# VH-VL binders against Calcium homeostasis endoplasmic reticulum protein (CHERP): the designs that were tried, part 29

Target 1, 141 residues: Calcium homeostasis endoplasmic reticulum protein (CHERP), of Homo sapiens (Human) (q8iwx8r149to289)
Amino acid sequence: ETQLDMNEFDNLLQPIIDTCTKDAISAGKNWMFSNAKSPPHCELMAGHLRNRITADGAHFELRLHLIYLINDVLHHCQRKQARELLAALQKVVVPIYCTSFLAVEEDKQQKIARLLQLWEKNGYFDDSIIQQLQSPALGLG
Short names: E, the ipSAE of ESMFold2; O, the ipSAE of OpenDDE; V2, 0.75 times the mean of E and O plus 0.25 times the DockQ between their complexes.

## First folded at step 16 (VH-VL; framework fv_ozuriftamab)

Design z81 (from z74 with heavy chain G50Y; at its last look DockQ between E and O 0.93; V2 from the best seeds 0.87)
Fold by ESMFold2, look of step 16:
Structure z81 (fold): chain C 141 residues (1-141), chain A 121 residues (1-121), chain B 106 residues (1-106)
Amino acid sequence: as target 1 above (141 residues)
Amino acid sequence: EVQLVQSGAEVKKPGESLRISCKGSGYTFTSYYIHWVRQAPGQGLEWMGYINPSGGTTGYNQKFKGRVTISADKSISTAYLQWSSLKASDTAMYYCARDFWEGYEEYFDYWGQGTLVTVSS
Amino acid sequence: AIQLTQSPSSLSASVGDRVTITCSATEQVNYLYWYLQKPGQSPQLLIYDASNRATGVPDRFSGSGSGTDFTLKISRVEAEDVGVYYCQQWDDYPLTFGQGTKVEIK
């Protein structure tokens, strides 16, 4: 009913984590769109990304590179009008962003904050979500 | 210092073949896509396609697909644009450009000097 | 393909003038760029992602806009700013440029 090959997903995520090339991002994104068959499928994918990124042992490059994947997926959800996948990502973006932002020093925080500016300009999230992202400690409260 | 150095100007007749080059230096050639952009005399810029030199994958503007071939030789850090049979309408300046990509930022950060191709009888 | 239309197609300015160039897209664009091509030269990047100045670009250049409507402004034009300005989108392939805006100094 609601089944995804999470080993296949992780095999595509690993090159993104390790080397983060345009091709690796595209492969991960294409897999997500091919498997976005229903709202539960979309929620499983988004939840998996949240779990990987927010795990206590996740290092910054893992978090950053998977956030880059999310950024590319958000863009293509908007272009393809993939409402269910977009909605699933909207449900998890606050813990993803805020955990990653709070875990690092100021220079890395600025790189993550520039991404938020891009997300706001591109209209991926409503004002409520944007306000939570702009106040990371509150967003995790 | 990053540089993209293109081959020199060409004067050709319709029906002739041609390959022009774009040599990258001062960086790891296989780490960046190379795009080709043309500009007909007195006209604007028009994107033609790209190559990923690492694996040789290409993408084309459909307008030029089948008309040109984009390739690369990573052993000499060089990308190519090739026609098997030129037309007068191929008269243009041709630029290569390096595709800088870092996560959510992407832009053409370096351009070649251009190669003028003139096709006339 | 996403089409970009610039306005005006040409203009003549005096040194010190404020110059405004617009770019309108046929659909929403998230990744919009501005280039300057000086006479006899390759294009050079001025603005990426609508409003971010590229390295070495003077602060008299600014970009703004979102959605389908974008603006490039030169707060006080200088003689070296002559050339053709292009907007460009990277939202979807094929990549497309606006038709260009020729800026001359009289």
Scores: ipSAE 0.798, ipTM 0.915, lowest interface PAE 0.9, mean pLDDT 94
Fold by OpenDDE, look of step 16:
Structure z81 (fold): chain C 141 residues (1-141), chain A 121 residues (1-121), chain B 106 residues (1-106)
Amino acid sequence: as target 1 above (141 residues)
Amino acid sequence: EVQLVQSGAEVKKPGESLRISCKGSGYTFTSYYIHWVRQAPGQGLEWMGYINPSGGTTGYNQKFKGRVTISADKSISTAYLQWSSLKASDTAMYYCARDFWEGYEEYFDYWGQGTLVTVSS
Amino acid sequence: AIQLTQSPSSLSASVGDRVTITCSATEQVNYLYWYLQKPGQSPQLLIYDASNRATGVPDRFSGSGSGTDFTLKISRVEAEDVGVYYCQQWDDYPLTFGQGTKVEIK
């Protein structure tokens, strides 16, 4: 099995973090799907995003922009029936969302909360996950 | 004020070439995709394709791929739609539309006034 | 391509009436939009993401739905609401529109 180049992944994430352009998001998404060759690879990518987003020093913009990537990937997973990558993301979405939500003030929380509404509407996650996301303070417990 | 201003109406014959334009103003042109949507007389809306003026990346509806070319000149904030050889079936109103994108939100927020293209022998 | 079918294709209402337009998709749609094209004008965005009113859109317009079935409602139609309404999806390329619903006022 081909090894996943996490430095390459980070090189794609950086433009997303810095510029948050549609093209940057698309490039990151495409890379993730091209490297979603096995469950371990999917989990490695998802875990990496979790680590970057939930890092103590992460700024709101970094978290938000990478969550935008996750949102795009989730949508694409649903459309392409990419079950393994979706499953991997489901394992990390709670700490990602809850950490990001709790780290910011109300006006920014609203931006993140709207995303939850979208995720719920689109059916990306099981009810149990949605319930955890709806209670961020408890979700990290 | 954000505006998309399109070139004037065109009357052409089959086989002729044509390029129509869409000029953006009131915003950073390179920050937004431009899409083209056509509307045949008395018909609905049909998506043709898009361009990212920043890098020139394009996407096309397969129905039109190979028959039309979407381009942009960012130095004058203008997007183009062009045909090398028009057909009668190309008769339509052509709209450019700005693609607003911000994370999980995306929509056509501004439209040009339209360019009527009439192709007849 | 994702196909969108609107119902009805046309309707005539009196000022103050409630108007309902539906849009049915051939598969699940997460990003559904509604546009109004007034006579002689370009389309204008009414609703994005199925239920969010665009800036400047009166609150008499409302969108709802999920999955494959979506609805646009005008609580009290006004003369200025005359035109053709289109649903549109942005889930996949090519982007597609419904065939349109023509709304006239009696």
Scores: ipSAE 0.910, ipTM 0.956, lowest interface PAE 0.5, mean pLDDT 96
ESMFold2 (binder alone), look of step 16: mean pLDDT 94; pTM 0.954

Design z82 (from z74 with heavy chain G50A; at its last look DockQ between E and O 0.87; V2 from the best seeds 0.86)
Fold by OpenDDE, look of step 18:
Formats: sequence, C-alpha cells, structure tokens
Structure z82 (fold): chain C 141 residues (1-141), chain A 121 residues (1-121), chain B 106 residues (1-106)
Amino acid sequence: as target 1 above (141 residues)
Amino acid sequence: EVQLVQSGAEVKKPGESLRISCKGSGYTFTSYYIHWVRQAPGQGLEWMGAINPSGGTTGYNQKFKGRVTISADKSISTAYLQWSSLKASDTAMYYCARDFWEGYEEYFDYWGQGTLVTVSS
Amino acid sequence: AIQLTQSPSSLSASVGDRVTITCSATEQVNYLYWYLQKPGQSPQLLIYDASNRATGVPDRFSGSGSGTDFTLKISRVEAEDVGVYYCQQWDDYPLTFGQGTKVEIK
C-alpha cells in the first residue's frame, strides 16, 4: 500500500489555516476523501490533524480553521457513508475539541461550544464521545 | 450597508436572449458566493446555481444546466444570469442572494430585490 | 435531490395566536433554514441551522428539530408576520426549498 504524502496534505492545510475560505476547506476535504483508501490511511490523516491542532503553541485560528475542515469532513462522511474515515475522526475528536476549548478565553470557547451543539444534533458521534466533549477538562484526563 | 441591486424587469419573446444582473455593494464582492434563485408566478423558490466571483467557478442545478449561464464581473461587483434562448416557462421572478460562510455557519444573508422576467409570444 | 415538504400549505391566524409550521425531509438534514417572504418582497432569513435566529429576528420566532423533521413556531403572531415561509436545506446540492407555507392574519 502506498503511503500518504503528508507534505501534500500540509500544503492543503496551510491555506485553510491562513485564509479559511470555503474553497480551501473544500479542497482539503476532497483530498482527504480521495485518500481515504484504507483504515490506516484514514487514521493517519486524522492523527495528523490531531497533532497539528493539539500542538503546543498552536494559535486559536489554526485550531478553529482545521476544526472547520473536520466539521465539513464529518458532514460528508455521514452523507457518503464513509465509515472508515468517520471512525478515524471519532478517535481523535476528543483531544482536538478539548485542547482547543481549554486553550482559549470564554468568548472563543462559546464559538467552539456552538460547534459541539451542532455535532450533537447531527449525530456524528456516539453518546460516550459527546459526554467527553461536554466536559473538556475531563476529556483530556 | 450590504446591498444586492438587480437589473430591471424584462419582457421578452420565446427564442430571445437575455442577461440580467446583480450588483453587490457594501462588502468585498469576491469574498462571497452569489446564488440565483427562481420563483415562477405563484410558486415557491427554486435554486438555480451559484458562482464564486473570485475565480468564476460555477455550480448549477442540473435542471437548468445548459439552459442558463451564470457569470460575474468582479471589476464592477456584478453577477449575471443569462439565457441564449428563452422559453415561456422561464417566466419568473429571479433573485440573487449572497452566500454567507464562516466555518460551520452558512446561509443566504442578503437578497436582491428580484428581477421579473416575462416571456410570452 | 433532498425534498422538503411543509405543513400546512396555508393557514390563517389571529394576532397573538401561536403558529406552528413543519418541514419534513426525505433524508437526514443537518443544515436547515427558515425564510420569510413578505408580500411583494424578497425572502429574508429567519432561522439558520434549525434553531438559531438570524440577526434582528424577534424572539417570538423559534426553530427546532433534527434529522428529518423540523418546526418553526411563532409564539404570538403579528400582522407583520404575514407572508410565505420556506424551509431550505444546505446538506447537498442542489439546494432545495420546501413548497412554502402561506400565513395570513384574520
């Protein structure tokens, strides 16, 4: 099995981080779906996003914009029944969300919290994951 | 103040060509997609397609694909909807709408006043 | 395409009445919106993402629902609320609207 080119992935993530345009998000999403060829590949992509988002020193905009990508991917996973990619994202969403939530002040936390409400409403995750997301301090514990 | 101002009402015959316009103001025109929505007399709303004015990329409702062309001139912050050959069934009110997008939030936040197109023999 | 069906197609209410409009989708919808088109006007956004009021929308309007069933409620309808209400989905292209619900005041 051919390895993913993670540099290529990063090249797509950078515009998302810097500009956060709808087109940039779409490009990143499309790349992820085109490379979701196996469970290991899905986990590699998801893990990479986790690492970028949860990295020490990552600024809020980086985290938020990549979470926007994740949100779009989650939506399309549900619609396209992309179970493997969805499963991979489910494994990393808790540290992604919790780290991002806890790293910012209250006004920005609200922005992230609204996203959680959306995720819960849309049924992207099971109850166990949702419960962890609802308690960010405990989610990282 | 954000505004979308559309061109005036049109009275045409079947077979004629037509281009109507939607001019944006009060915002960065190239930062927002523009959508076109049709409303036949006494009917509901129907999405026709959209354009990214920045690059000119378009998307169409398959129902209208090949019959209409959506374009934009970003130099004058204007989007267009055009027909090469109108039909009587094209009689409708045509709205342009701005696509607000910010992460997980997306909606039509501003609409043009509409352009009435009447096609009759 | 995702189809949206509203109920009722029309209703007549008195000022102060509670009004309820429903929107049913053929499949799961995550991004559902409500618009009001007042007579002779363009549509205007009321609710986004099923339950969030748009800026400037009075609190007498509320949206709820998930999955395939959504509801718009007007707690105390006013004369200015007359028009046609539309639900709309942004889950997939083509974007689609409900057939509309005409609200009149007695």
Scores: ipSAE 0.904, ipTM 0.953, lowest interface PAE 0.6, mean pLDDT 96
Fold by ESMFold2, look of step 19:
Structure z82 (fold): chain C 141 residues (1-141), chain A 121 residues (1-121), chain B 106 residues (1-106)
Amino acid sequence: as target 1 above (141 residues)
Amino acid sequence: EVQLVQSGAEVKKPGESLRISCKGSGYTFTSYYIHWVRQAPGQGLEWMGAINPSGGTTGYNQKFKGRVTISADKSISTAYLQWSSLKASDTAMYYCARDFWEGYEEYFDYWGQGTLVTVSS
Amino acid sequence: AIQLTQSPSSLSASVGDRVTITCSATEQVNYLYWYLQKPGQSPQLLIYDASNRATGVPDRFSGSGSGTDFTLKISRVEAEDVGVYYCQQWDDYPLTFGQGTKVEIK
């Protein structure tokens, strides 16, 4: 019933993974907004990003670059009041962030931690989610 | 070292054409957007638009759309701001600025020295 | 377009004073910047993302705020801090600047 062209999505994600330019991020974000037709569509997109980022053995740059995409999407969801896409991302952000944070050494963890500070300041998530993100080992359960 | 060097000051009459330049050096020119910002005498800063030198994609502030053209020649690492017909109200200092972007961080990290354009009879 | 209003429009301070400049936005701003334009110079970045000091900016400069209200503080102003301070948003195009706050040091 709910159909998304995941090959097209992955084709847009690959340049983000590989080179992570501002234009590549914008293309991925635009695709997500164009395809955010219903709550199930939003959940499929968010779940796909979670699956790619949390996969065993995923390269750090893949995780980081797709988190950069999520960051841009969160900002635009807030500006456009795209509540369904925002809600879908809120459901997956804990495993995404915590897995990525725990997978790297301390210097890279600082970069990810600064992103969490930005998310908290910008009000993308409620206090319960923020608390889980701030305690990554507990956030994964 | 990264530098943005702009062309020299211009004194023009209304109706004349003009192209001013911003040459980037010390970095890969096609990796960064270049923005143009104007400042009328004694006034604040106004964003005019930007270009991605890699593919030539531009974006404009609606206020200036159709009145100026932003372009780039990546073979000589240079961005341009151009008028086909200047007006007295175009009298201003014009700055170019490099758009640093890395994930969730974005800012103007380098600015040109400015080009003063004076348009009077 | 997102409008930014700074307060005060101008001020005069003595060396060593604490200076506070505010920036108020007409809507939520997630990406707020502060610049200093010294007399006769290009603007220079002081603060990005509301509170992060740019490279080489002294720690006497600090930024804070979120949502629609932002503050730049100079804990102990120095003679070289003279110029016009601008806030700027990168949330939505066109990019916009506040009207500026002129700081004189006496």
Scores: ipSAE 0.827, ipTM 0.916, lowest interface PAE 0.8, mean pLDDT 94
ESMFold2, look of step 16: ipSAE 0.821; ipTM 0.913
ESMFold2 (binder alone), look of step 16: mean pLDDT 94; pTM 0.951
OpenDDE, look of step 16: ipSAE 0.901; ipTM 0.953
ESMFold2, look of step 17: ipSAE 0.813; ipTM 0.916
ESMFold2 (binder alone), look of step 17: mean pLDDT 94; pTM 0.946
OpenDDE, look of step 17: ipSAE 0.900; ipTM 0.952
ESMFold2, look of step 18: ipSAE 0.806; ipTM 0.914
ESMFold2 (binder alone), look of step 18: mean pLDDT 94; pTM 0.949
ESMFold2 (binder alone), look of step 19: mean pLDDT 94; pTM 0.950
OpenDDE, look of step 19: ipSAE 0.884; ipTM 0.948

Design z83 (from z74 with light chain Q88L; at its last look DockQ between E and O 0.92; V2 from the best seeds 0.87)
Fold by ESMFold2, look of step 16:
Structure z83 (fold): chain C 141 residues (1-141), chain A 121 residues (1-121), chain B 106 residues (1-106)
Amino acid sequence: as target 1 above (141 residues)
Amino acid sequence: EVQLVQSGAEVKKPGESLRISCKGSGYTFTSYYIHWVRQAPGQGLEWMGGINPSGGTTGYNQKFKGRVTISADKSISTAYLQWSSLKASDTAMYYCARDFWEGYEEYFDYWGQGTLVTVSS
Amino acid sequence: AIQLTQSPSSLSASVGDRVTITCSATEQVNYLYWYLQKPGQSPQLLIYDASNRATGVPDRFSGSGSGTDFTLKISRVEAEDVGVYYCLQWDDYPLTFGQGTKVEIK
């Protein structure tokens, strides 16, 4: 069976959105790894994050805090060799990053741009994805 | 002005118990993990574990698990490192350090002055 | 656990010398740090995330590297730079430090 409790997921995402503590991030990450049972499961989780972050009217703090979750998940995917979850996140990262970057003023853009530098150094994405992230105006939003 | 002030040096005998303290000031104590790092005489730094003072969640280096207890009292902004039965090999300098975390940046930004613990027969 | 090996274990330098310290990890490290412990003092952060200088750290200090191999450089060492330099990884628990590199100025 390919079922996910999306109410449970959203209940873990809300503390990340609201207060964004290290423990809240860890709880969301742990849930995602516990539920990364198959490629369709991974794609459902990644798609849900994309939908939440790219929604019209999503405020910047929601977008930023969920991007922090994604950053932690990317790191642990690499460490745990969770290739299916990593691949699912790679499929959605361009609209997530580009929408969030383009939605804010330069000072907040600098914070997001520093994160891209980290992602490039850590090798989470191939050159094609990195080039798209570096040109946010080409992002679909 | 962020400060971590540790309790004073201790001279103990093997088998005795001990609790040393780390008091944080100048910031919201419950917003940051506190970690403990040991340094045996003439040796390098070794991470022992850490605590979230907000809810009391702890993590330990397995080398020290069961040998020490990490705790915190958020009402007085203080973290603790405790032994139930000291050994001579526990002789070391013990530092507390604050875990700065902001999304994708994390590091030890402030350190206590250290507490020298000497355990001798 | 991820093990970090520093080289050299110690060195002696004259003021104005270039100093290079390396840190080698047993596996890929994404979050690598450099700390300095001056004589009689607590450690202090120099570099985070391999290459970012902490606030107030002079620009003669620089960090580089990725993957398993990292370098700390002091372009022109000063007398105040004496102490023991440690790398630290925060990729996985337990957190681990390198064994230290003692830098003497003479």
Scores: ipSAE 0.810, ipTM 0.919, lowest interface PAE 0.9, mean pLDDT 93
Fold by OpenDDE, look of step 17:
Structure z83 (fold): chain C 141 residues (1-141), chain A 121 residues (1-121), chain B 106 residues (1-106)
Amino acid sequence: as target 1 above (141 residues)
Amino acid sequence: EVQLVQSGAEVKKPGESLRISCKGSGYTFTSYYIHWVRQAPGQGLEWMGGINPSGGTTGYNQKFKGRVTISADKSISTAYLQWSSLKASDTAMYYCARDFWEGYEEYFDYWGQGTLVTVSS
Amino acid sequence: AIQLTQSPSSLSASVGDRVTITCSATEQVNYLYWYLQKPGQSPQLLIYDASNRATGVPDRFSGSGSGTDFTLKISRVEAEDVGVYYCLQWDDYPLTFGQGTKVEIK
């Protein structure tokens, strides 16, 4: 099985982090889908995003912008029936959301919370995951 | 104040070429996509395509692909829609619209006043 | 392409009446918008993401729905609300509009 080039992934993530443009998000999304060739690859990508987002010292914009990428990928997974990548993201979304939510003040928490509302409406996750996201303090426990 | 100002009405014959314009002001032009939306007489709205003015990347509705060209000149904050050969069926009101995008939010927030294009023999 | 069908195509109401417009999609839509085009004017955003009022939009306008069925409601229609209402999906390209709902005041 071909190994993923995680440096290439990071090179695409950096513009997302720094500029948060629609094109940057699209480029990252396209890369993820082009490399979602197996469940292990999907989990590797999802795990990498989790590690970057939940890393100690990660600033809010980094977390938010990468969550924007995840949001776009989730939407695309649903439209394209990309079940494996969706499943991989479902495994990491709780620590990603909860860490990001708890790391900032209330005004910024609202931006994160809006994503949860969208995710609920769009049906990206099952009820068990949604319940964990609704209680961030417990979600990390 | 954000504004999109479009060029004036056009009266053309079939086979003629045409380029209409949409000038943005009151914001950073290269930071927002510009889209074109068509409205035939008495009909609804129809998305034609869009452009990223910063790099010139374009997307088209397949219905119009090959018949129209969307471009932009960022030096004068202007987007264009052009035809090499007009048809009578191109008669319509043409709107440009700014694409607001911020993460999970995206929508047309500002529109030009419209350019009426009439194509008849 | 995702198709959006609005109902009704037209309606006439009295000032103060409740107005309901629906938009039905051929498949699931996550990003649904409502626009109003007043007579002789450009379209203007009313609702984004199905239920959020755009800046400056009166609270008499409300959007709801998910999946394939969406609704725009005007609790107390005013004369200034006359025009054609369009739903728009941004889930997939090409972007597509509903056929429009013309609202007139008696």
Scores: ipSAE 0.902, ipTM 0.954, lowest interface PAE 0.6, mean pLDDT 96
ESMFold2 (binder alone), look of step 16: mean pLDDT 94; pTM 0.953
OpenDDE, look of step 16: ipSAE 0.901; ipTM 0.954
ESMFold2, look of step 17: ipSAE 0.800; ipTM 0.916
ESMFold2 (binder alone), look of step 17: mean pLDDT 94; pTM 0.954

Design z84 (from z74 with light chain Q28R; at its last look DockQ between E and O 0.87; V2 from the best seeds 0.85)
Fold by OpenDDE, look of step 16:
Structure z84 (fold): chain C 141 residues (1-141), chain A 121 residues (1-121), chain B 106 residues (1-106)
Amino acid sequence: as target 1 above (141 residues)
Amino acid sequence: EVQLVQSGAEVKKPGESLRISCKGSGYTFTSYYIHWVRQAPGQGLEWMGGINPSGGTTGYNQKFKGRVTISADKSISTAYLQWSSLKASDTAMYYCARDFWEGYEEYFDYWGQGTLVTVSS
Amino acid sequence: AIQLTQSPSSLSASVGDRVTITCSATERVNYLYWYLQKPGQSPQLLIYDASNRATGVPDRFSGSGSGTDFTLKISRVEAEDVGVYYCQQWDDYPLTFGQGTKVEIK
């Protein structure tokens, strides 16, 4: 099994972080799907996003923009029935969401909370995950 | 104020070429995709394709792919829809629309006034 | 392509009436929009993401639904609400619209 080039991934994540353009998000998404070849690869990508987003000192825009990527990936996972990638993201979404949510003030929390509403509406995650996301303070516990 | 202003009505014959335009103002033109939507007489709306004016990346409805070309000149904040050879069936109102996108939100927030294209022998 | 079918294709209502328009999709849709095209005008956004009113849209308009079935409601229709309403999906390309629902006032 070929190893993922995580530097390549980071090179795609950087423009997402810096500019958050539709094209940048799309490029990141496409790369993830093209490299979702096995469960370990999916988990590696998901874990990498988690690490980047939850890193100490990560600024709000970095977190938000990468969560936008995750949101787009989730949507396409559902459409393309990419179950392994979806499962991998499900394993990391709670710390990603909760850390990002708790790290900012109320005005910015609203932007993140809107994603939760969307995720719940769209049925991306199991109820148990949604419940954890609904209580961010407990979600990290 | 955000505005999309389209070129005037066109009367053409089958086989003729045509390019219509959509000029954006009141916003950063390169920051938003522009889409084209047509409406045949008495019919509904049909998405034709879109373009990222920043890099020129285009997407097409397969139905129109190869028959129309979507382009943009960012220096004058203008998007184009063009035909190399018009057909009578191309008779329609053509709208350009701005694609608002911000992460989890995306929609057509502003529309041009439309360009009526009539193709008849 | 995702097909959207609206019901009814046309309706006539009196001012103050409640109007309901439905949109059915051939598959699950997460991003559903409603537009109004008034006579002689360009389409204008009414609802985004199934249930959110666009800026400036009166609260008499409401959207609901999920999955494959969506609904636009006008609680008290006004004369200015005359036009053709379209649902539209942005889940997959090509983007598609419903066939439209013509709303007239008696």
Scores: ipSAE 0.884, ipTM 0.948, lowest interface PAE 0.6, mean pLDDT 96
Fold by ESMFold2, look of step 16:
Structure z84 (fold): chain C 141 residues (1-141), chain A 121 residues (1-121), chain B 106 residues (1-106)
Amino acid sequence: as target 1 above (141 residues)
Amino acid sequence: EVQLVQSGAEVKKPGESLRISCKGSGYTFTSYYIHWVRQAPGQGLEWMGGINPSGGTTGYNQKFKGRVTISADKSISTAYLQWSSLKASDTAMYYCARDFWEGYEEYFDYWGQGTLVTVSS
Amino acid sequence: AIQLTQSPSSLSASVGDRVTITCSATERVNYLYWYLQKPGQSPQLLIYDASNRATGVPDRFSGSGSGTDFTLKISRVEAEDVGVYYCQQWDDYPLTFGQGTKVEIK
């Protein structure tokens, strides 16, 4: 019974994937907050992002740019106390981060690792999740 | 080399209009927001607002909304700050600043040299 | 709006001194910045996101902190470090700055 217009979501995600501007990120974030009506809605959105990012053959720009969207959403969840959307993202962040980290050269890995430092500082995740993110190969197991 | 070059100092009387400019060079102008920051004499920094030159989207500090207009002409890589009717309290140094954004990093990376606006009888 | 309060408002240091400046926010800040405005100049970015040095900033400058309390340190102050230091937040609009800390070198 839980329905979201996933075509509309994907239409907002595509500019993020392609050009990744601050305005495109904001539009995707605003859509997610506008549609965060219940825990199942939040889980559908988070699961969709996980599926897109972790898909076999997803290229680096898609993964990175959607992680940038997730980062912005995490920040605003904390500011707005949007606990259901935050919880949904917390359930999927390990496969999202670890898959993306392991898929790139060391130069890009350092940039992704810096994002993890930001997430730890900002307190988005508990210690168990942070430990899994810090050990990407183990985090996928 | 990225540069933001602002228009020269202005001496005005209350009630006069004024538009000051910030010309960007050495980069793709439409890829970065431009913000305006003011500094009254002997005082600190105060954010006024910003603009996305690509589509003209603006955001204002509520304190200045309706008092100033922020605009841009992307064909000449220039942002503007404009008053329709200056007050003595508008006397300040005005800076433009470029908003660097890349994913999870954002900061003012380049600043103009400032435009001193003096409004007095 | 998020208010930022710096301490001290002013200080005088000798070359080689350690200098510590604090910034306290009225609510949690995830994105905090430090600037230096040297006499007669535009502000220049020193630190972004609490602890990351901007390009070209000497390693004697460091930032730390999270939540509501942040610190800028100069390990060995130099004559060129004179000016007013500002913290700034980018968590929520309007963007706000601290009131400034004037650093004089004696």
Scores: ipSAE 0.811, ipTM 0.911, lowest interface PAE 0.9, mean pLDDT 94
ESMFold2 (binder alone), look of step 16: mean pLDDT 93; pTM 0.945

